# VH-VL binders against q9nrl2r1430to1533, part 3

Target 1, 104 residues: q9nrl2r1430to1533
Amino acid sequence: GGVHELSAFEQLVVELVRHDDSWPFLKLVSKIQVPDYYDIIKKPIALNIIREKVNKCEYKLASEFIDDIELMFSNCFEYNPRNTSEAKAGTRLQAFFHIQAQKL

## First folded at step 3 (VH-VL; framework fv_ustekinumab)

Design r8
Fold by ESMFold2-Fast, scan of step 3:
Structure r8 (fold): chain C 104 residues (1-104), chain A 122 residues (1-122), chain B 107 residues (1-107)
Amino acid sequence: as target 1 above (104 residues)
Amino acid sequence: EVQLVQSGAEVKKPGESLKISCKGSGYSFTHYWLGWVRQMPGKGLDWIGIIYPYDSDTRYSPSFQGQVTMSVDKSITTAYLQWNSLKASDTAMYYCARLPYEGTDSYAFDIWGQGTLVTVSS
Amino acid sequence: DIQMTQSPSSLSASVGDRVTITCRASQGISSWLAWYQQKPEKAPKSLIYAASSLQSGVPSRFSGSGSGTDFTLTISSLQPEDFATYYCQQYNSYPYTFGQGTKLEIK
């Protein structure tokens, strides 16, 4: 047998998780801490969910994986005003993602 | 495939310290909340709290705040529940259980450890 | 804290019976309710989340319903392995709280 290699999607998720600006995206926004979040955001997602979908081989196409990452950023910008630390982190992480995603 | 394995039964005296463990395998340990639940002999389930292993973020029940400490060691995919000074009233079965994605409909315990029996008697 | 009250506290039934147990929250919890089964000296097993969604691997004879404050767990045709204690749990607000349990016994 061969050495088990990380998938391209898993490698990219690992790079996103390790990025300094990933802190708003590591886990879902808490309904208890931010009660109005789920009234505004109808399709919540975070890097922990995306990584589990990768591990379960649920992404058949790169476009499906990219759509989930973009949904995550879209939710950030929908909920958080532009001048917040969350929105600023999201802008920088999204730019990083677009560069890395060119390899997919 | 996905499992939580807890440490063995403990018999202690009041005033002693104790640390019990819960080892996760078969899933991304750092990306699931892990909870602790107490069950006193012949009684129901009491929620102690939850911890997120990636950053050690915790949520304690007010009834357990200051009585126990939850912690994790990510390098060995293990969570801990610790007492600095045990009381006879701590005698119970302690379960760990995994919670999937916080904020979603499925955010309820989905897999449970087998339990650790803690007996505290003089 | 949100108090969860189950009824009945105990119930005797026969194999093949339709069994229902209820759970009432002291405050509205939407659909943020789970049901667990516990057999003597065993860990709890997850049955239902979001009031009505069946956990993977749980037999279809189990079903949940309700929203807000009133919830039910139904076993459509009781099997020998179903004799256990059943717990509801709200996860709408911290601290998460369990009902006191309903013990299902052989009649």
Scores: ipSAE 0.015, ipTM 0.690, lowest interface PAE 6.7, mean pLDDT 88

